# Ledger of designs, part 7: VH-VL binders against p57417

Target 1, 135 residues: p57417
Amino acid sequence: MNNLIDTIKKIENILYSLERILKQECHNLLKSKTSNEEILELIKRKKILFKKLIILSQDRLCLEKEYNIFPPYESNNKLNNYWKKIINTCLILRKLNLKNKIIMNKKFYLNQRFLELSSSYKKSVTYNLDGNLEI

## First folded at step 14 (VH-VL)

Design s6
Fold by OpenDDE, look of step 15:
Structure s6 (fold): chain C 135 residues (1-135), chain A 122 residues (1-122), chain B 110 residues (1-110)
Amino acid sequence: as target 1 above (135 residues)
Amino acid sequence: QITLKESGPTLVKPTQTLTLTCSFSGFSLSEYGVGVGWIRQPPGKALEWLALIFWDDDKYHTTSLKTRLTISKDTSKNQVVLTMTNMDPVDTATYYCAREPYDSEGYYFDYWGQGTTVTVSS
Amino acid sequence: ELVLTQPPSVSAAPGQKVTISCSGSSSNIGNHYVSWYQQLPGTAPKLLIYDNNKRPSGIPDRFSGSKSGTSATLGITGLQTGDEADYYCGTWDSRLRAYVFGGGTELTVL
C-alpha cells in the first residue's frame, strides 16, 4: 500500500509541475514578443513531465490491481484525499491547456495574416542596386 | 562529451557500509529530465538494477535491497552517491553508474561508467 | 527472480543473422519501452537499442529491435566476430517500480 501512496504522491507532484509550466506558457503567450526559445523549452519540459506521468500512471494501475483498491479509494482516507487533489489539479490543467491553445491559435492566425500581407507588398515592390526599396 | 566514473572502496568487510560515488561530466542533474542510476554485476552474472535518482530528486530503489540502499545527489558537484549497508559476500560485484536521458519515451541508460569492482571479504 | 527471460546463449557463423528474444509480462514489456545493451568481454555495457527499435548514434543498422505484446527481439544481421558479447534487454516494471534487466544472452560467433 505504501508503494501506491508513494506513486499517487509522485503523480500529484508531476501535475503540480505541469501546472507551473502551463502558467509560464500562458504568461509567455500573452507577451507582445514571444521568445521561440522559451516556448521550445516549455514544450520540452512538458514532454518530459508527460513521460514521467505516463509511467507513474502505469505504476498506479498495476499497484491498484495488486492491492485490489481503485479510485476514488473509499477504503483508504489518505489515498482518497490525494485523489481529490489530483482530480482538482487535472481540472485546472484542462482549463489552462485550453486557454493556452486558444491564445496560441490566435497568435498563429495573426502571424499568418501578416505574412500574407507582407507577401502581397513584396510582389508590388522592387529593390534598387543599393538594396533600397523602390516604392 | 558525457562521462561517468565510479569511485569508492574496492574492499569492504562484511556488515560494513559501502559508499560509492558517481562523478560525471557533460551533463548536469539540474537538467530537466535527467537521471542517474546504479547497476551492479556479480562476477559471471547478469546485470542488476539497484537505484535511480532524477533531477527533481525523485528516487527509486530495487525492492529486495530497499532497506539497505540510499541514493542521493549533489548537483553542484555533479555527483551521485550510493550507500549500501550491511554488506555481505553476496554483494561482491562490479558496480556501474549510468545516465538516464530525458529525450526518449522509456527509461534506459545511454552512458555508463567503466564500473568499480567491490569485493566483500573478511 | 528474473522478470525478463532471455535464452542463455545463441551462436551463428559470420555473416549470418541471429535473433535474441526477451520475454516479459504486461507489467513490464507489455506497457513499457524496451532497451538492449551489448557487453563485450571485460567491458561496461553499451546501449544498443532504446525505445524498442531506435539506435543511438554510432550503432550500425545491422542491429535492430522490435516489440510485440509482452516480448521483444534483438536482431543482428551480418554477424561479425566483434559481435561476440553478452546482450541484455531492459525495461521498466510497474509492479516492482524498478528497472529490470533480462538474464543476458551470450552470443558466440562460430
Scores: ipSAE 0.872, ipTM 0.948, lowest interface PAE 0.5, mean pLDDT 92
Fold by ESMFold2, fold request of step 16:
Structure s6 (fold): chain C 135 residues (1-135), chain A 122 residues (1-122), chain B 110 residues (1-110)
Amino acid sequence: as target 1 above (135 residues)
Amino acid sequence: QITLKESGPTLVKPTQTLTLTCSFSGFSLSEYGVGVGWIRQPPGKALEWLALIFWDDDKYHTTSLKTRLTISKDTSKNQVVLTMTNMDPVDTATYYCAREPYDSEGYYFDYWGQGTTVTVSS
Amino acid sequence: ELVLTQPPSVSAAPGQKVTISCSGSSSNIGNHYVSWYQQLPGTAPKLLIYDNNKRPSGIPDRFSGSKSGTSATLGITGLQTGDEADYYCGTWDSRLRAYVFGGGTELTVL
């Protein structure tokens, strides 16, 4: 049982770290001049934390089967309390991730719009030169 | 270039405490996702994983030796320390430290030290 | 009990193909990524394969890895006398919350 409790605590720690990273991501996405290095580092850290979370989740599932106890751990108040905290944090993470995804999509849309305008301007200048030179 | 080197006593008496230091260069435990582990190999026998410590101080120990093992890190010195209490002749082995990398889906050890042989003799 | 089971030895002639198996369970190979290590006589282990089938830089493509169910396989084609070594599989085990190695396979090139 101690191994399951320890695993749940490790999961909780990873989820808190993910929350901090998603909040940092939100902050960086809202800046006009976001560094590529900053965003890439946050993506890297999320990937690393998800790796640990996936492995810890397998640990949890295996230990649950061994101890014959399952979420929400109704027969164990201590585990039930940890599980409720984990679920609440997961809901927070889902909301943060969706928010960041929306911000990224808006930023991508605007960048594509500006690229199209820039490309159109360059094409217009080229055509004007061809029209002027073709007499 | 990534390198790891084990250091510590090569001869230990039974019941004594062994302290091994892994000194490494080319990476830091301040790097997100990185870990350092310890593996031993008794003469002519298979590899046995002992312990692992991650950049965030998360730790794991082999179950059979959990009460005898302590793993710690000093990020400023690029060192990881393994302590094993109550040494016994069966603990005679070559001890390796190895890096767990951050750029992967699973856990594994990509760079290994050359190993240090520890003999436990009465 | 052995957590990961490997054949104690395998042998083949130069130029031939050989496979080395690693058998485990759902708590390890079944749900986690497998790595393979080569240990040449008198040397430290060296990583050959990680994440089931990926080769680190400097490992020839004649070394390959695969995983199916609770078993993993290391494949070596074009055997060379320099391939004589001990080979270990390794992976995480969620029941033990520990990394585990197989018992090792001694490859002899006849």
Scores: ipSAE 0.798, ipTM 0.917, lowest interface PAE 0.6, mean pLDDT 87
Fold by OpenDDE, fold request of step 16:
Structure s6 (fold): chain C 135 residues (1-135), chain A 122 residues (1-122), chain B 110 residues (1-110)
Amino acid sequence: as target 1 above (135 residues)
Amino acid sequence: QITLKESGPTLVKPTQTLTLTCSFSGFSLSEYGVGVGWIRQPPGKALEWLALIFWDDDKYHTTSLKTRLTISKDTSKNQVVLTMTNMDPVDTATYYCAREPYDSEGYYFDYWGQGTTVTVSS
Amino acid sequence: ELVLTQPPSVSAAPGQKVTISCSGSSSNIGNHYVSWYQQLPGTAPKLLIYDNNKRPSGIPDRFSGSKSGTSATLGITGLQTGDEADYYCGTWDSRLRAYVFGGGTELTVL
């Protein structure tokens, strides 16, 4: 059970990091003069975090099956509390991601760099009502 | 060019603590997505993963040795340190440190040190 | 007891093709990308394949990787004497939350 708790904690931390990055991305996109290099760097970091998140999510799923406990973890208060935070953060991330995509499209739609960024920005992660990862 | 090098004692007595240092160049552990792991190989046996540490100080240890292993990093020195307590002759092996890169979908080790042989003997 | 299972040895004549299998489970190969390593005698392992089928720079196209289900395969075409080595598969295991290696396969060129 400790492994699951640790995994959930790691997931939470990654999600918070993603939130920070998306907010920074949003901030940069809203600038009058946007640095494409900075945006690309943020996208890179976001991809890296997504990688970790996907792996952690797979860890979570395996451990849930092993321990026969599943979201929202009603039988475990500690896990349940973490899960609430995770769900809340995922909702925030979804909104931020959508917002950033919209802003990016408006700003760079006719730009070749937009095509590059758009291609690299396709990946997103959230949790659905069933607690499953959505990419 | 990326290089890693293991250093530490080559002879350890049983029950003593082994401290190994991985010094690397060509990359920084402050780089987003980068990790450094430790792998050992007993003579004539298979590779065994021991631990992994990431740029964000996220750590993983093999379960069988979790209570004995500690991995840490000094980003300013480009070093990763592995400590293993209560050494036993069964822990005799060549110890490698290796880089886990950021530019990939999965975890793997793309650059390896040459390894340092550690013998545990009374 | 190994999480990933490899044949202990394989052999073939020069110029032939060899395949090395790596069998796992849903918690590792089934869910994660597989890597392959070559270890020449007395040397450190070298990365051959990552992300199931990608080759690092400097690795010839004679080396190939594939993954299907809970198994992975390393292919070596145009076998050369210099290919004599131990080969290891590796991947993440979600149940163990650890990187795991196969038991290794000794390749002999006849």
Scores: ipSAE 0.887, ipTM 0.957, lowest interface PAE 0.4, mean pLDDT 92
Fold by ESMFold2, last read:
Structure s6 (fold): chain C 135 residues (1-135), chain A 122 residues (1-122), chain B 110 residues (1-110)
Amino acid sequence: as target 1 above (135 residues)
Amino acid sequence: QITLKESGPTLVKPTQTLTLTCSFSGFSLSEYGVGVGWIRQPPGKALEWLALIFWDDDKYHTTSLKTRLTISKDTSKNQVVLTMTNMDPVDTATYYCAREPYDSEGYYFDYWGQGTTVTVSS
Amino acid sequence: ELVLTQPPSVSAAPGQKVTISCSGSSSNIGNHYVSWYQQLPGTAPKLLIYDNNKRPSGIPDRFSGSKSGTSATLGITGLQTGDEADYYCGTWDSRLRAYVFGGGTELTVL
């Protein structure tokens, strides 16, 4: 049982780290000029945290089967409390991710219009649906 | 160039505490996702994984030795330290430290030290 | 008791192909990525294969890896006398929450 509790606690810690990353992403997206280096670093960190989360999820599933106990862990107050914290953090992550998506879409649209208006060399520049440059 | 080097005593008496230091260069534990692990190999026997510490201080220890093992890091010195209490002659082995990289789907060890041989005898 | 089972030894002539098996379970090979290590006599282990079938820089194409179900295989073609070594599979095990190695396979090139 202690192995499952420890695994759930490690999952909670990864989710808190993801929350911090999403908050940093939001801060970066709200700048008037976003640093490519900073955004690329945040993408890398999210990938790394997802790798750990996927592996921890397999640990959790194996231990749940071994102990014959499953979410929301009603029969174990410690596990139930940690699970509630995980669910609350997941809700926060969903809200942060949606907020960041909205800000990113707005910033991309403004960049498109700026390039369309700023044709100082009489050159036509087109962005595709993914926001990539086409010439 | 990534290198790791193990250091510590080569002879330990039963019941004593062993402290091994892994000093490395070419990478840092301030890098997101990296870790360092310890593996031992008794003479003529298979590899046995002991412990792993990640950049975020997350730690794992082999279950059979968990109460005897402590793993810690000093990121500014590029060092990882393994402490094993209550040494016994069966713990005689070559001890390796190795890097856990960040840019893969699974866990594995891509760079290894040369190892340090520890003999436990009266 | 070993979590990952390998044959204790294999042998083949120079130029031939050999395969080394690694048998596990759903808690390890079945749900996690497998790596392979070469240990030449008197030296530290060296990574050959990671993420089931990927080669790090400097490992020639004649080394290959694959995974099916709860079993993994290391393939070596064009055997050379310098390939005489012990070979270990390794992976994460979710039940133990630990990295595990196989028992090792001694390759002899006759």
Scores: ipSAE 0.815, ipTM 0.926, lowest interface PAE 0.5, mean pLDDT 87
Fold by ESMFold2, look of step 21:
Structure s6 (fold): chain C 135 residues (1-135), chain A 122 residues (1-122), chain B 110 residues (1-110)
Amino acid sequence: as target 1 above (135 residues)
Amino acid sequence: QITLKESGPTLVKPTQTLTLTCSFSGFSLSEYGVGVGWIRQPPGKALEWLALIFWDDDKYHTTSLKTRLTISKDTSKNQVVLTMTNMDPVDTATYYCAREPYDSEGYYFDYWGQGTTVTVSS
Amino acid sequence: ELVLTQPPSVSAAPGQKVTISCSGSSSNIGNHYVSWYQQLPGTAPKLLIYDNNKRPSGIPDRFSGSKSGTSATLGITGLQTGDEADYYCGTWDSRLRAYVFGGGTELTVL
């Protein structure tokens, strides 16, 4: 079980890092003078974190099957508490991501290539009823 | 030019602790998404992955050796350190460090050090 | 632990095509990207293929990779004597939460 708990903690840490990135993105988008390079760097970082989340999600699914325990982990209060934190953070990320996408589209309306590139990484992060990662 | 180089003792006695240092240049662990791992290869045998540390201090260790391995980094020195306790003659191997890059879908090792051979004998 | 199975050896004449298989499970190859490494005698491993089928700069296109189900394949066409080496597959394993290598395949060019 410690491997599943560790995996869940790593997922939580990635989600916190995504939250910080989305807040930084919002700050940069609200400035009068914004650099495409700054925003594109944040988008790259999101891509990197999504990669780690996808891999961690496979780790979690594999360990859940091995230990025969599944979200929301009703039989283990420690895992259940971590899962509740993860769900709450995902809700925050969804709201931030939608807000940033709207601001981005407005500020860069005529730069079609930039908007198309950036939209490939403007996804919400959530877990469905079966505990599968959805981006 | 990305390079990595392993350093440390070449001869260790059983029960002693091995400390290996990976010194690298051409990249930094301040770079988002980058990691450094350790792999060993006993003489005439297959590669065995040992541990990996990422830029954000996230760490993984091979399960069979987890209680014996410690991996750490010093970003300012461009170094990653592997410590392995309670050495045994079966741990005789060439030890490599290698970079885990960020711009890919999976994990893999794109640049490797030349390796350092560690012999464990009485 | 070593959980990826490769044939111990393969041989072919110069100019021929050779394939090297790597067999795993759903916890590794089935759900993760495969890489391939070449180890020339007395040298460190070198990356040949990453993300199943992508070639880093400097690797000729006669090296190719593919994945189907829980198995991966390295293909080498136009075989050269300089290709004599050990070849390893590698990927992440979610059950072990570790990177794993295959046992290696010794390629002999006749």
Scores: ipSAE 0.824, ipTM 0.924, lowest interface PAE 0.6, mean pLDDT 89

Design s6
Fold by ESMFold2, look of step 22:
Structure s6 (fold): chain C 135 residues (1-135), chain A 122 residues (1-122), chain B 110 residues (1-110)
Amino acid sequence: as target 1 above (135 residues)
Amino acid sequence: QITLKESGPTLVKPTQTLTLTCSFSGFSLSEYGVGVGWIRQPPGKALEWLALIFWDDDKYHTTSLKTRLTISKDTSKNQVVLTMTNMDPVDTATYYCAREPYDSEGYYFDYWGQGTTVTVSS
Amino acid sequence: ELVLTQPPSVSAAPGQKVTISCSGSSSNIGNHYVSWYQQLPGTAPKLLIYDNNKRPSGIPDRFSGSKSGTSATLGITGLQTGDEADYYCGTWDSRLRAYVFGGGTELTVL
């Protein structure tokens, strides 16, 4: 059981870190002079946190089967409280990620129009289906 | 150029505590996603993973040795320290530290130190 | 006992190919990415393959990796005498919350 509690705590910590990163991403995307290097660093950090979250999710699923306990963990008050926080944070992250995706799409459209009107065109920027910046 | 090097005593007596230091260069544990792990190999035996610490101080230890192992880092010194209590002759091995990189889907170790051999005998 | 099972030894002639298997379970190979390490006699391990089938810089493409179900394989073609070494698979295990290595495979080039 302690391994599942520890895994849930690690998941919660990753989700808090993702929230901070997504807020930083939003702030940088709203600036009129967005640095490609700053955006790429935030995208890198998000990918790294997703990696850890995916692996922790497998740990959680495996330990749930071993201990025969499942969300919302009604028989364990500590796990239930952590799970409620995780669900709430996931909802916040979905909203932030959608907001950032919309801002990226608008910024990419404007960048392409600017490049089309300029005789000195040299660079392009692309966003993937998940809203990650690719340069 | 990324390098790691293990240091510490080469001979310890049973029941003593072993402290090993991994000193590295060419990367920092301030880099997002990076970790450092410890692996040992008894003479003529297979590799055995021991512990891993990440840039955000997240830690893992092999289950069988969890109560004997402590892993910590000093990011400003580019060092990771492994402490193993209550040493026994079966713990005689070559001890390696290795980097866990950030640019992959899975966990693995891309750069290894040369290893330090620790003998446990009276 | 061992979480990941490898054959103790394999052999083939120079220029030929071999495969080295690594058998695990859903808690490790089945849901996680596999890496492979080469250990030449008297040296530290060296990464050969990560993320199931990717080669780090400096590893020739005659080394390859694959995964199917709960098993992984390392392929080595164009065998050279310098390939004589011990080979280890490794991956994360979610039940143990730990990294695990296979028992190792000694490759002999005859």
Scores: ipSAE 0.827, ipTM 0.928, lowest interface PAE 0.5, mean pLDDT 88
Fold by ESMFold2, look of step 15:
Structure s6 (fold): chain C 135 residues (1-135), chain A 122 residues (1-122), chain B 110 residues (1-110)
Amino acid sequence: as target 1 above (135 residues)
Amino acid sequence: QITLKESGPTLVKPTQTLTLTCSFSGFSLSEYGVGVGWIRQPPGKALEWLALIFWDDDKYHTTSLKTRLTISKDTSKNQVVLTMTNMDPVDTATYYCAREPYDSEGYYFDYWGQGTTVTVSS
Amino acid sequence: ELVLTQPPSVSAAPGQKVTISCSGSSSNIGNHYVSWYQQLPGTAPKLLIYDNNKRPSGIPDRFSGSKSGTSATLGITGLQTGDEADYYCGTWDSRLRAYVFGGGTELTVL
């Protein structure tokens, strides 16, 4: 049982680290400029944390079968409390990821629009707010 | 160029505590995702993994020796330290430290030290 | 008490092909990536294969790895006398929450 509790704690720690990275991503997306190296570092760190999370998830599944206990672990107060924290953090991460995706999509749309406006081609086409071509 | 080197006593008496230091160059434990592990090999026997520490101070120990093992790091010195208590003649082995890299799907050890032989004898 | 089982020895003539098996379970090989290590006499182990089938820089393509179910295989073609060594498989085990090595296979080149 202690091995499952430790595994759940490690999962929680990885999720908190991902939360910090997503907040840093948001901050960098809101700046007028961010270096290519900074963007690549954030992508690298997320990939590394997902690797550890995948391995820890396999540890959790194996230990759940061994101990015959499963989420939300209602028969064990320690595990249930940690699991509730994990679920809450996952909800926070989902919201942060969606926010960052929306910001990135807005930057892509604006850059595309500025590029089209700066060329002679702009006279032939129009883009709507969804980024679709209007003719 | 990545190198690791083990150092510590080569002779230890039963019940004593062994402290081994892994000194490395060409990488740092400030690098995201990187770890250093310890592996031993008794004379004529197979490799046995002992412990692993990651850049974020996350740690793992082989279950059978967990109460006897402590692993720690000093990132500024490029060192990882393994402490093993209550040494016994069966712990006589060559001890290796090795790097766990970040750029893969699984865990493995890509660079190894030359090893240090520790004999436990009265 | 080995978690990963390897044959204790294999042999083949120069120029031939040999395979070395590594048998495990769903808690290790079945759900985790396998690596292979070469240990020449009197030396430290050296990585040959990682992530089941990838070669680090400097390892010739006559060394190959594969995995099926709960078993992994190291293949060596064009066998040379310099390939005489002990070979170990290794992987993570989720039940033990530990890295595990096989018992090792001694390769002899006849």
Scores: ipSAE 0.792, ipTM 0.914, lowest interface PAE 0.7, mean pLDDT 87
Fold by OpenDDE, fold request of step 16:
Structure s6 (fold): chain C 135 residues (1-135), chain A 122 residues (1-122), chain B 110 residues (1-110)
Amino acid sequence: as target 1 above (135 residues)
Amino acid sequence: QITLKESGPTLVKPTQTLTLTCSFSGFSLSEYGVGVGWIRQPPGKALEWLALIFWDDDKYHTTSLKTRLTISKDTSKNQVVLTMTNMDPVDTATYYCAREPYDSEGYYFDYWGQGTTVTVSS
Amino acid sequence: ELVLTQPPSVSAAPGQKVTISCSGSSSNIGNHYVSWYQQLPGTAPKLLIYDNNKRPSGIPDRFSGSKSGTSATLGITGLQTGDEADYYCGTWDSRLRAYVFGGGTELTVL
C-alpha cells in the first residue's frame, strides 16, 4: 500500500508543477511583448511532465489492481485526501489550459508561430470519476 | 559531449557501506526531464537496475535493495551519489551510472559511464 | 524470476540476419517503451534502440527494433564479426516501479 501512496503523492506533485508552469505560461502570454521561445520552453516542460505523469498513472493502475483499491479510495483516508487534492488540481488545470488557449488564439491568430504553438499545445490532463487519466 | 564517470572504492569489506559517485558533463541535472540511474553487473551475469533520480529529486529504487540503497544528487557539482549499506560478497559487481534523457516517450539510458568494479571481500 | 525473458544465446554467419526476442507482461512491455543495449566484451553497455524502434545517432540501420503486445524484438541484418556481444532489452515495470533488464542474449558470429 505504501507504493500506491507514494505513487499518488508523486502524481500530485507533478500536477502541482503543471499548475505552476501553466500560470507562468499565462503570465507570459499576457505580456505586451511575448517571447515565443519562452512559451515554447514552457510547452516543452509540460510535455516532459506529461511523460512522467503517464508513467506514474500506469504505475497507479497496476498497484490499484494489486491492492484491490480504487479511486476515490474511501477505505484509505490518506489516499482519499490525496485524491481530493488531485481532483481539485485537475479542475484548476482545466481552467488554466482553457484560459491560456483563449489568450494564445487572440494574440497569435493565423500566424506561423500560432500554428506551431497550437500544434504543441494540445495536451491536458484530467481524471474522471473512475480514476482514468485523460490527456 | 556527454560523459559520465563512476568513482569510489574498488574494495569493500562485508557489512561496510559503499559510496559511489557519478560525475558527469555535457548536461545538468537541473535540466527538465533529465535523470541519472545506477546499474550494476555481477561478473558473468546480467545487468541489474538499482536506482534512478530525476531533476526534480524524484527517486526510485529496486525493491530488493530498497532498505540498503540511497540515491542523491548534487546539481552544483554535477554529481549523483549512490550509497549501499551492509555490503556482501554477492554485491560484487561492476557498477555503472547512466543518463536517462528527456526527449523520449519511455525511460531508458542513452549514455553510460565506463563502470567501476567493486569487490566485496574480507 | 526475471521479469523480461530473452534467449540465452543466438548465432549466425556473417551477412545473415538474426533476431533476439524479449518477452514480458502487461505491467512492463505491454504498457511501456522498450530499449535495447549492446555490450561488447569488457565494455559498458551501449544504447542501440529506444522507444521500441528508434535508433540513436551513430547506430546503423542494420539494427532495428519492434514491439507487439507484451513482446519486443531486436533485428540485426548483415551480421558482422564486430556484432558479437551481449544484448539486453530494458523497459519500465509499473508493478515494481522499476526499470528492468532482460537476462541478456549472447550473440556469436560463426
Scores: ipSAE 0.867, ipTM 0.958, lowest interface PAE 0.4, mean pLDDT 92

